# VHH binders against Putative polysaccharide deacetylase (cda1), part 2

Target 1, 320 residues: Putative polysaccharide deacetylase (cda1), of Schizosaccharomyces pombe (o13842)
Amino acid sequence: MYETRDLTGNAGKPVDTNPWPNNSKIAVSFVVNYEEGGERSLLYEDEGFETFLTEAGLMPFPNRPVRERSIESCFEYGSRCGFWRILNLFKKHKVPFTCWAIGQAVEKNPVVVGAMEEAGCEVGSHSHRWINYEGVPPETEYEHIKKSVQAIQKASPSNSAPRSWYTGRASLNTRKLVCQVYKDLGLPQPFDSDEYNDDYPYWVADPLASKPGAEDDKGLLIVPYTLEVNDMKYAVAPGFCNSDDFYTYARDAFDVLYEEGLEGAPKMMTIGLHCRLTGRPGRFRGLQKLMEHITSKEGVWVATREQIAQAWSAKHPYKA

## First folded at step 6 (VHH; framework vhh_7pa5_2)

Design c11 (from a6 with Y103W)
Fold by ESMFold2-Fast, scan of step 6:
Structure c11 (fold): chain B 320 residues (1-320), chain A 127 residues (1-127)
Amino acid sequence: as target 1 above (320 residues)
Amino acid sequence: QVQLVESGGGMVQPGGSLRLSCAASGFTFSDYAMSWVRRAPGKGPEWVSYISSGGGYTSYADSVKGRFTISRDNAKNTLYLQMNSLKPEDTALYYCARSDLTWYRGFSSQSPHMDVWGQGTQVTVSS
């Protein structure tokens, strides 16, 4: 499949001067990545272990076909401690987040899905494994997508399938395969977050349509994600060294978008978090400060990605 | 008891057609992707075709593209392989296989991980 890139967007003009509920000036999407138990490991029949986005990435661990228990325990901190610390903060402030849940991680610790639903949070899909899907055969990726959706729905006390989708390290086949799986399972089309290119939702052609703009083209809504306002920078150079680095950067990004909203161009903002990164006590302080800053402002809507997608699509339905 | 039973094999002349069937029992057929795999004498197993659990996605080995069609009927718990324009090199024992949902070390479209196999049905293409 050949994907054409739109370099223009809305040419710097506001798409809508009042897109959000209650005349809100910014929609804020906090995202919690729940990945622990889905990473590359010999325990899961992979050819090696994973160091990406852990403190172990700073150590000289050669990539070998062995188990590294230190690294395994770094991931376990996310599920055992970090997730619960983050969830408790959101419960205290009575605001939701959207989770990118890895299907295999959910299978190994299904209690987290019920806990998020009780807190009013959205559980979205992060595919089945926390791996790079480029080079994965399409038939294998199809089964991973299906298994992820089913694992989340099975763990859900409300029997809810994920409405939001994010792969991250996606292949050229991912978007079409995701839409095909949802169709095959009889589920409504998901909201796709595998783009980082804008500060508001937008439509693309349905990848399952006979051709773009055809009668069968019902569109696919993109809700952009972020690699910029993301705690992954604690582990990626040039990144964040301390909690104040994260807080200052995220606060400044929020302030800019919020000010633009006050001037007639309200947008959305995404903040990406990882249970084993920001869930650590030292880094967690930055999130506490950010939460206090954001919730102190008038006209701020902290919402799930599903709520943002629904609000946007109600005002801006797809035109083929 | 999980079971896969292939049928429809036989002898056919070059250029002919055969339709293979695989009857599945002992598991929820609609929950699993299925594959056809063949083994010719003196060769290792060769993956032939794949179909997703709902039938929405299919794929084929380059050696059979345009000649073979995989399909399924989930209401009847049956997998099919329609083989057209058969060649002598298509002579092999053909197996119906259930795809394991568990991730395996590495991956290859040539050898997807399969956890249940049938007994096989012989296809012989000769004059």
Scores: ipSAE 0.000, ipTM 0.126, lowest interface PAE 21.2, mean pLDDT 86

Design c12 (from a6 with Y103R)
Fold by ESMFold2-Fast, scan of step 6:
Structure c12 (fold): chain B 320 residues (1-320), chain A 127 residues (1-127)
Amino acid sequence: as target 1 above (320 residues)
Amino acid sequence: QVQLVESGGGMVQPGGSLRLSCAASGFTFSDYAMSWVRRAPGKGPEWVSYISSGGGYTSYADSVKGRFTISRDNAKNTLYLQMNSLKPEDTALYYCARSDLTRYRGFSSQSPHMDVWGQGTQVTVSS
C-alpha cells in the first residue's frame, strides 16, 4: 500500500458542479477531537507524560518518567468544561459536528457519546489511545482499533458503531488494519479521514482486495481531514496568538472555498477543534464568530462527515 | 481457576508435522488474543505466532512463516498450532500464552504483554 502517490487528483478541474444537497455551494465539516483521558501518562502505563497540544507545551518540563499533574489537569479541562461549551454552541445553532473520539477517553467519560447523539452529532473513532501509531506492532494496533470501536458502541445509547475513522498519527499499516477490524466485527466499511490532500471526497482501492481493480475491490471512500484549519495551531507553530487569529484564518479559508463554490466548483471544508484548546473561553470567542459568519451565508451545508460521505458516494459510486 | 494446558507435543523426524493444542479454562477465551511462545534448551523465550481474539488476524515469526499455522476454536476454548516441515531448530518447549495488548508498555516487535502462560508441551525434532 502507498507504493504510488497520486500527485494529480482532478488536475484543478471541478469534480462535480452540484455535489451537495439543496444546491449547497460548500459542505462544512466541524470536527471536535475528544482526546482527554487518552493521552500519554504513567497512570496508563506509558513511559512518560504527554507534551503535545496544551498551554503547558510552552513550559520547560523535565523529560523524566513521571506524572505531570499540570498537564493532566489541562486535558481534564477539555472533558470537564470545553466539550460542554462547544456542544452547547452547536446545539444553539442547530448544526452538527463529527467527533474524533479516542476509545480510552470514551471509556473514562462515556456520557459524552449520548450527549453528542442527542444533539444530532456523529461520533467517529480516533483509535484507542492518543499516541503515534508508527512503530506500534500491527497486532497491538489491530487490538487498539477493535477496542476503540467497541468502546464507542458500548457508550452509545443507540448501540451505534462509528462510521467514520481518523487515526491522525497513523502507521503505513493503519488503513488495512482498520478495514480488517471492521470486516471481522461484521460492520460496514468505514469512511477514512487519514488524508489531508484534497477538498472533496474521493475513492481509493480497497486495501483488503486481492489487487487494485479486482472483482473483490469494493473501494474505500476517503473524506479528507485538515491540519491547516485546526485550533492545534494555538499550541503548535506557525501559531495562533489569540481568538481573532484563528477566526481570521478560518474565515478566509471558508470564504475562498465558498466563492469557488459560487463559481461552479463546490467543495468541502473541514475545521478541526480540540475541547481543551478552543473550549477555553478566550479561544472560544473565535469559534462563536466563525459559526456566526458561516451560518449567515446562503447555500452552506453544515454536516457530519458521514452525511458528506453518503451524499458523495450516492452521486459518485466506486469505479474499479 | 485460570488455566492454559498445552498438548500434542512429541518426537518427530525432520520434515514431519505435529499439531499442538491449548485448552483454556477459567476466563472468557473469546475476549483474548493468544500467542504461541517457545523456549529452546539453554535459550530465552521466542515468540512464534499470534492470533486475534476473533481469529481474523494472525502473524508469525520469520523463522516459522509458511510452515506453521495458528488457529482457534472459541466455541471449544481451544488454540491450535499446526507445525509442518519441522526442523531440528524447532526443538523447544512450546507455551500457550494469553495476550493483553491494551497493557502494552512500549514499542517492540518481540512480544506483546502476556499475562497467563501454560505449562508447556515438548517438541523434539531429531533423526
Scores: ipSAE 0.025, ipTM 0.564, lowest interface PAE 7.2, mean pLDDT 90

Design c13 (from a6 with D100P)
Fold by ESMFold2-Fast, scan of step 6:
Structure c13 (fold): chain B 320 residues (1-320), chain A 127 residues (1-127)
Amino acid sequence: as target 1 above (320 residues)
Amino acid sequence: QVQLVESGGGMVQPGGSLRLSCAASGFTFSDYAMSWVRRAPGKGPEWVSYISSGGGYTSYADSVKGRFTISRDNAKNTLYLQMNSLKPEDTALYYCARSPLTYYRGFSSQSPHMDVWGQGTQVTVSS
């Protein structure tokens, strides 16, 4: 169905001149997508292999329902090496990040959730499978959302359910189904990151409300994500050829938002990472340089998406 | 009600040891990183030590590194600070604080962000 979209936002004006803790001029969100073991594969009883976001994704493979071990091993590098390399960097710098974990990937390697919690970082949900949910029946998607939440909670040493939600390739039903699952499980409503349209959090009407602005409308907080400052561009032409391309682009994006913050319009910035992409040694150099650049600047707050959501909602509570 | 209650302070001579405890209630203790912060007479607050939610990562102020050890028991909702080789300059009111891992670089010297504080326990190192 056709949805009314807000093309105006705040009409180019800052929503708040001091939205972040400690007078910070920018809030920085590092996101690590943990997807390995959730991709499409005959190994997982799917009708074919995945071709998206690996070094092998642009290679000519037969278009037939077979296992491709080369592609399988490219994903496995993320869980075996890349995740740990990235985690160790954040631990070394004492900087938090948010991991969006695919439920099936967690089921196959639950130790990653405990490792994230030990590091003081957030684990959010990236739904159950790393697939396009457009055209998936609502009942099936509901069960996928539920399985994802339960898999992450079960793998959590603290028994914590994910608060941050990101599907990526979402259906028109995803947002309402996510809110319904969390309600049915008796869990606090998550923060939704399936929007790419702004540089600050904002509220939308609760999709479970009888109508927007009704007494039962408690709102839903959106914490926007990025496809722009995202290492997926190593695998998408005309993206990044080397680590300096990623570093230069991400640094410039940070600098622009940081300068706007210094001039009275503080915002948030997200950096999107994948274990099998930036976790590769050559690409990883760009993340090391970016970390050094970001942490060298005064007035910077690096936080989990949940911390950003809590800070924003405390100062800007939903008004129906 | 979210509460942090410190205990274990007292008077000790230089070179002595104390173990501080902090009992947490009203929240899921295992979800939060924790810190110890102290305030000496006539001075501002000084961050002392940090421990991650699961206890696998710890950090210390240079002034206490090698002498103090932070630990936690998530089953008992309790945070600890083992203080060895105490010095007169360690005399302060010691606060337990809830401190989710976050990184920030301020425009001046600043303590890490903390959202819940205890009432404090006094440590006096003299004679």
Scores: ipSAE 0.103, ipTM 0.606, lowest interface PAE 4.2, mean pLDDT 88

Design c14 (from a6 with S99G D100E)
Fold by ESMFold2-Fast, scan of step 6:
Structure c14 (fold): chain B 320 residues (1-320), chain A 127 residues (1-127)
Amino acid sequence: as target 1 above (320 residues)
Amino acid sequence: QVQLVESGGGMVQPGGSLRLSCAASGFTFSDYAMSWVRRAPGKGPEWVSYISSGGGYTSYADSVKGRFTISRDNAKNTLYLQMNSLKPEDTALYYCARGELTYYRGFSSQSPHMDVWGQGTQVTVSS
């Protein structure tokens, strides 16, 4: 299989002038990454500690595989404080988010799933561990996907399996394995967010089909995610230094897409958040400002990724 | 009837403090962003401070930043401006206004689009 990437998409043309409910000019997807307890650690029988996406990532640590309590406690802030601060903001504004929940993190703190359901938020899957799946054997990755789905469903008071999927650091096998696990568990096909290439949902061929366009090809809906409008930049170059940096950047991105929507090209926008990053008080101020800005505008639909996927697929069903 | 009524102005010495209040009625106060705007003798309106509907976002003109604090009590339908370290240049009629932040030439980077104004309260900073 030697298929190339689709570099054309919609060739700069509006896909639909009215894709969203109530003539909304933009669909806004807030995403909360719930990763704390799923990171690399000797506590979880990994070969070393995690260095990615905390304030501790730039500290001079010993170059050896040991436990680092500073890093452990930085992740714990997300589950102990940051998650609850973020959830409370969304509850006050009566708008939902979609969670990318790591299965192992859910197993260690299942109360977060019920809290999100009570608030009207969507709990999606972020696989089982917060690791790079490149080089992981397909059999092991299959079991991780299955464990993640089952952990989230078990923690759900409504026994709901995650409808949305995001791995992040995916292998070449991830998409096919995810679809296979959902099929094997008797669940409807998930909405896949492991793409960063567009501002609209779009269809790809079903990875379980005998070939693209075959009779068994039911399609797979992609709901694109973001690394651009993402609080990970507080911890990664080119970086955000303060809450105003995040707010200004996210506000400008929203304003551009909102204005395009007013001009006849409504799109979706995603904002990525992490409990241990934006959940810190100093960074949290930027999210409060952004929420006020977004909710002050007419014709804005703040929705879960599942709601966005369902609205899109109802108007644009898959054609093989 | 929609009304905004300011109070708390007066005469104060340089370096002194005053707290302005604005009582809102005739609309759902918690649904609207609010601002303070001042007019010095012989000058046009100068935006002073902004607060979002929920109180989570505030902004200040560079001339008052670090000295003034805007706040609100949505349960009491009241807006406040705490003014510290007052200067003679702060002498003006201070207005409570309902509006959304927008860009406007002649102010610092953000200013409110105002649709309802109060009658104003006079602040005089002199020896």
Scores: ipSAE 0.000, ipTM 0.091, lowest interface PAE 23.5, mean pLDDT 86

Design g01 (from a6 with A33S)
Fold by ESMFold2-Fast, scan of step 6:
Order: C-alpha cells, then structure tokens, then sequence
Structure g01 (fold): chain B 320 residues (1-320), chain A 127 residues (1-127)
C-alpha cells in the first residue's frame, strides 16, 4: 500500500456540487481527543512513562523505567476536569464534536461515552493505546483495533460502534487492518481520518479489494484530520504561548476557508483539541472565543465527522 | 479444565507435507485468536502463525510464508496447520497456543502474549 503519492488531488478546482446541507459555506469539525489513561506508564507494563503533550514534559526527569506521578496527574486533569469543561461548552452552544477515544482510556472511565452521546456528540476510535504503532506487530495492532471498537461499543448506552477512525501515529498496516477488523466484526466500513492532506473528504480504493478498481472495490472514504489547527501546539514547537495565539490562528484558518466557501468552494475545517490542554482554564478561553466567532457566522455547519462523511458520500459517490 | 491437545506430527522427508490439528476444550473457542509456535532442538520458541477468532485474518512468520496455512473450524473447536514443502529446519515441537495479544509491553516487541499452551506435537523432517 502507498506505492505512489497523489500530489494532484482535485488540482485546486472547487467541487461541482455543494456537499453540505442547506447550501452551507463550510463544514466545521471540532475534535476532542480523549487519551487520558491510555498513555505509556509502567502501571500498564510499558517500558517507561509518557512526557508527550503535557506541561510536565518540560520538567527535567531522568530517562528511567519508573512512574512519574506528576506527569500522570497532568493526564488525569483531562479526564477529571478538562473533558467536562469542554463538553459543557458544546452543550451550551448546542453544537456537536467528534471524539477520538482511546479504548483503554474508555475502559478506565466509561461514563464519558454516555455523556458524549447524551450531548449529541460522535464517539470515534483512536485505537486502543496512545502510542506509536509503527513497529508494532500487525497481529498485535489487529487486536488493539478490535479491543478499541469493542470497548467503545460496550461503554455506549446505545451500543453503537465507532463509525470514524483515527490512529494518529499509525503504521503502514493500519488502514488495511482497521478495514479488516470492521469486516470481521460485521460492522459497516469506517470513515478514515488518518490523512492531513486536503480540505475536502475524498475516496481511496478499498484496501480489502482484490485490486484498485476491481468489481469488489467499493472505495474507502477519507475525512482528513489536522495537526495544524490543533491545540497540541501549546505543548510542541512552533507553539502557542497563550489562548490568543490559538484563537487567532484558528480564527484566521476558519476565515480563509469560509471566504473560499462564499466564493463557490465550500470545504471542511477541523479543529483538534485535547482535554488536558485546552481543558485548562487559561487555554480554554481561546476555544470559547473561537466558538463564538464560528457560531456567529451565517452558512456554517458544525457537524460530526460521521455527518460530514455521509453528506459528502451522498453527493460525491465513489467511482471505481 | 482449559485444554489444548495437538496431533498430526511425525517424520517426513524434505519436500513432504503434514497437517497438524489442535483440539480445544474448556473454553469458548470461537472467542479467542489462536497461534502455532514451534521449538527446535536447543533453541527458544519461535512464533509460526496466527488466526483471528473468526478466521478472517491470518499471518505467518517469514520463514514459513507461502508454505504453511493456518485454519480453524469453530464448530469442531479445532485449529489446523497445513505444512507443505517441509525443510529440515522445520524440525521442531509444534505447540497450539491461545493468544492474548491485548497485552503489549513495548513498542518493538515481536512476540504475542500466549495465555494457554498445549503440550506439543513433534515434527521431524529428515531423509
């Protein structure tokens, strides 16, 4: 897989049919990453502790196989406080988000899935553990994918399996393994978000087809994600120092895409959030401002990724 | 009372074929993925093949790819390994194992966690 790279996409052309309902000028996908309890720890028999995407990662810690309680408690802020603060904001504005839920994190705090469903949000899968899957054996990754789907479905009051998929630090095997797991579980094919390369959904060949374009190739829909409009930059260079940095950057990205939509090229936009990052009060202010800005505009559709995928597919079906 | 019993081993000449069977009892066989693992004289265990609980996904060690086929019959609680084009280096005690691949202790581990093992069946490839 990935033998060639598609550098052309749609060659800058607008779509011939507006994919969004009510002639909306932009579809906005807010994404909440629920990762707390799925990160590396000796408590979970990993080889070390996690430092990625927390304030504690800036402190000098020895590189030893120990538990670091300070860092663990920074992750716990996300599940204990940040998640609920973010969910409350979306409930107040009556708009949904899609969650990238780590299966192990859900197993350790299943109440979050019911809370998101009650609020009208989508719970997607972020695989089972918050780790880099490159170098993980395909057999192990297959079981992680399966366990993640089952954990989310078990925690769901409606018994719903995740329709949207995002691994993040994926292997070259991930896309095919995800499709295989969904097939083996008798579930409809998921919408894949492990791409960052476009402002539109788009189709790729079904990884389980005998070959691209064959009779059995029904396509796989990609709904692109983002690392650019993402609060991870509070913790990673080139960085956001304060809530105004996040707000200004995200607002400008929204404004550009919204203006392109007004000019006849309606697109989608994703905003990536983490419970322990934007869920902190000082950073949260930027999200409040962004929400007010986005919801103040006419012709804006704030939607789950599943809703975006279904709207796109209805007007731009796969052509083998 | 969980039990795995391997059979079908024996002596065969290079280029020959054998079919191993593993009878499972004491648990719901269809709920578990299964593996074959072998141990050659004087060497540690080597994972050979994997099959998912429903049989939809299989994988193989590079040393046996294209020669061995894993399959299962959930109605009979039986796992199989069809071994073709056997080589002297395939000589080993072959174990049926119930796989628990949900435990993963490191980012680079190549070994699945096995929580139930059979007693093994001997395969000897010689002229």
Amino acid sequence: as target 1 above (320 residues)
Amino acid sequence: QVQLVESGGGMVQPGGSLRLSCAASGFTFSDYSMSWVRRAPGKGPEWVSYISSGGGYTSYADSVKGRFTISRDNAKNTLYLQMNSLKPEDTALYYCARSDLTYYRGFSSQSPHMDVWGQGTQVTVSS
Scores: ipSAE 0.048, ipTM 0.582, lowest interface PAE 7.6, mean pLDDT 89

Design g03 (from a6 with A33R)
Fold by ESMFold2-Fast, scan of step 6:
Structure g03 (fold): chain B 320 residues (1-320), chain A 127 residues (1-127)
Amino acid sequence: as target 1 above (320 residues)
Amino acid sequence: QVQLVESGGGMVQPGGSLRLSCAASGFTFSDYRMSWVRRAPGKGPEWVSYISSGGGYTSYADSVKGRFTISRDNAKNTLYLQMNSLKPEDTALYYCARSDLTYYRGFSSQSPHMDVWGQGTQVTVSS
């Protein structure tokens, strides 16, 4: 599993075949994090309130076991306004995104799942709570994973379980527990996005196999995520001050990967967004400009993570 | 029937101006991104300018930046290209083009990625 670290990857070599449809030069994954209502709060029997990735995270708030309504309302902006502003942009451009949906947030506002499905977007799982799972007992994390999958499926008008998985602040047990829950529920193995280490999807050994390379090892596909091209930097140093900072950084990252694709090494790119961050009007301008830039380029494929995973695995199947 | 019809071309002297129009019909114009593409005699197509479906974003080829302005009137289903400080090198057949709505998107200097084209309007810049 995690006994050794793969520092080599593909050793800087491009893939032998273009994995993307229509000989596309880059696959672009927009990700919308839907977290509002899943954060730490005394309402949910947590110890204290959450400030992470809000404007309040930049202010000195003493940690106290109380509710802070001003901070709660910063999260509520995401579900009330920011999500809808972002979804409307993607609908206008006729391009999809993948959502990392927190199960508890979905339970408290299930209408967002149907809205995303209608728009052609993918609803993935972001586990049940927006917390750090390091130190959470495995049995508790197993139940959280199960509750997340069930909450999303229940809110889905098509009764679809999430095919893509992202915990974020994962434990060393998370990958194996996710695979176990999906197996126990009779669902196909999900695509795992809890890695930030490559610009290509890649395979790892099935964590439920008796050992790597054994007869029961069917592999697990990793579709890497990003903390780099991510609007969290509006709230985390070294950060973005204005929408042009986000736009310029994301545009330059896109241009580099796009140029590599034109030179024979087509890759994937992810852009991470939060409803309460980029969903604010001033920051939203940067996303509008980025959308126009990306959709103006020849050979760009904007896709869900499930579509990217399927395209990759069709050209690069697992070999034990 | 989906149609794009260009007008406004003609002959002008260097330094002159022209305004091209493109009348769109048979589809919801405000849902689509639009481009101007030109083809000079003996050359391949060159992308000139792009405008987003709502008109909030525009982009230009380096050769025309600062001289040409693209705009649209969604209420009238019309696309425009205002051309100022025209040069002999701007002589070409100018096409109005609709961009596809597929997630296999991207358009730069290559026009084959557009799904509907007009018949073109000739612009000739000569002394």
Scores: ipSAE 0.013, ipTM 0.171, lowest interface PAE 8.2, mean pLDDT 87

Design g04 (from a6 with A33H)
Fold by ESMFold2-Fast, scan of step 6:
Structure g04 (fold): chain B 320 residues (1-320), chain A 127 residues (1-127)
Amino acid sequence: as target 1 above (320 residues)
Amino acid sequence: QVQLVESGGGMVQPGGSLRLSCAASGFTFSDYHMSWVRRAPGKGPEWVSYISSGGGYTSYADSVKGRFTISRDNAKNTLYLQMNSLKPEDTALYYCARSDLTYYRGFSSQSPHMDVWGQGTQVTVSS
């Protein structure tokens, strides 16, 4: 795994068969990152505090092993206010999102899982902690993966384990470890979103197979994610300054992919959101405008990543 | 009641091979990750290798990577360590250890926590 890089993909060719229901021209995946309570803190026996993807992340802070209550409260805004504001918007429009849920964040606020399930949203796993897994011992990462899956399942009123997986800051061991944990727990193989390299799902060899293309290789489905159409740009300079920056950028990306779909090349689009970023009222206006724009178009399918994965697999099954 | 019993140690010349076994009893072996740990004369314990409960994931200390292979047979409740290209520096008492499935909090770069240890089997590498 990862011994070579696939720089070719599908060589710019459209898919042979439109996999989306009702001949939809684009599948739209809204993703809500639920990370609050999983970030680095001395409260969690980490070596320091976290500033990444907050208003504080745009300013220098002293490098000290201390708690920063102001920054902690910026994260808490996400769980206390931003999550609920975002969820209510999706409920109002009767369209779902997929959540990347950090296991520890779920443990500290399990009510969010039931709320998402009631709204028809998918709860996926974002590993256990919101940290960089590069350099974490593989045995420790295995335990984090297992703990994340179990925390989400325990919080689920339907006792559902997460079907979709996203680490973000993954190690080279992450994909194989995730597949091994799911196998060890007797769960169906997850859909992996730790790639940013295409505008539709694609298959890779099963990392647990004896070798790529062998009889035991049933494939692993990749459902690509995005750092490009992502509200993290509010926190990374030069990025988004106001809600119109986010709206205009995301709208243009949608329009390009939608037009390609109309011309015979249907694809998927992902929009990444964070409860403490887009959940803030000033930024939230951009999401409201985007939702109105996207839902105003015919031939648009707003779906969970699990639904997208299932639709893709039905029309484009794995070929070893 | 929980017990781990190592065997397969002995004396071998540099470049030789040995296969260690660990018989587990008193618990559901297939539910636990397992490790091998060694203690050289005059030194503290050194983690050597790890295997997941289902056997699909393994890891090794840099000092033994490429030379040692950890494996398990859950049907026989047995853990193995195949040691090839043995060096004088590999001389130690080798322990089978059950890795705690303890819930983890925070970031760690340390070996897995081990809650049950065997009594050890001696490996001596000399000419």
Scores: ipSAE 0.000, ipTM 0.136, lowest interface PAE 19.7, mean pLDDT 87

Design g05 (from a6 with S30D D31N)
Fold by ESMFold2-Fast, scan of step 6:
Structure g05 (fold): chain B 320 residues (1-320), chain A 127 residues (1-127)
Amino acid sequence: as target 1 above (320 residues)
Amino acid sequence: QVQLVESGGGMVQPGGSLRLSCAASGFTFDNYAMSWVRRAPGKGPEWVSYISSGGGYTSYADSVKGRFTISRDNAKNTLYLQMNSLKPEDTALYYCARSDLTYYRGFSSQSPHMDVWGQGTQVTVSS
């Protein structure tokens, strides 16, 4: 897989001048990463503790094979406070988000799945652990994928398996393994978000097909994600210093895509959020402002990634 | 009690075939990945093959790839290893092994963690 790279896409041309419901000019995907309890720790037999994407990432902690309670509590803020603050905002505005849920984090706090379903949000999978899967044996990664799907489904009051998939720090084996797990579990093929290369969904060949374009190639729908409009920049220098930095950057990105939509090239926009980052009160102000800005505009569709995938595939079925 | 019992070993000439079986009991077999591991005389254990809990994903050591096929029957709680084109170098005691679900939660090792082993079945390849 990945023998060639598509550097062209649609060559700057609009794929569809009216792809979204109700003549919407932009589809907006808010994504909430639910990772707390899935990070690296000696408690989970990892080689060390995690500092990535927390305030602790800027602290001078030595890289030692120990537990660091201060860092653990920074992650716990996300599950205890930040998640609920973010969910309540979306409930107030009556718009959904898609969650990238780490399977182990769900196992440790399953109540979040039912809360998201009640709010009309989508619970997708972020694999089982919040780790880099490059270098992980495919056998181990297969079992992690399976455990993640089963953990989310078990926590779901509707017994729903995740329809959307995002690993983030994926291996070259990840896409094929994900499709294999879903097939083995008798589940419909997931929508894959482990790409950052476009502003609209697109098809790739089915990783499980005998070859691209063969009779057994049913395609795989990609719904691109983002590292650009993402609150991870609060934790990476130089990035966002305050809530206005995040708000201004995300607002400008929305405005550009929205204006392109008004001019006949409607697209999708993704906004990535983390419970322990934007869920902190100071940073949260930026999300409140962004939500007000986005929902104040006509012709904006705030939707789950599953809804976006279904709308797109209905108008643009796979052609091998 | 959790048990794994191997069978099907024996003596064969180079180029021959054998099918090993492993009967599992005392646990929910379809919740666990399974592996075959062998130990040649005077050598340490060598991982041979892996199969996922659902049977959809398999992998093999380079030394046996193309010659051995791992499979499982979850309804019968049985693991299999079909061995073709056997070589003298394949002479070893063959063990089936289980991977505990909790060991896949952590990332402390790049090798599958095996927590339950059978007693082994001997395979001898000689003229």
Scores: ipSAE 0.010, ipTM 0.464, lowest interface PAE 9.9, mean pLDDT 89

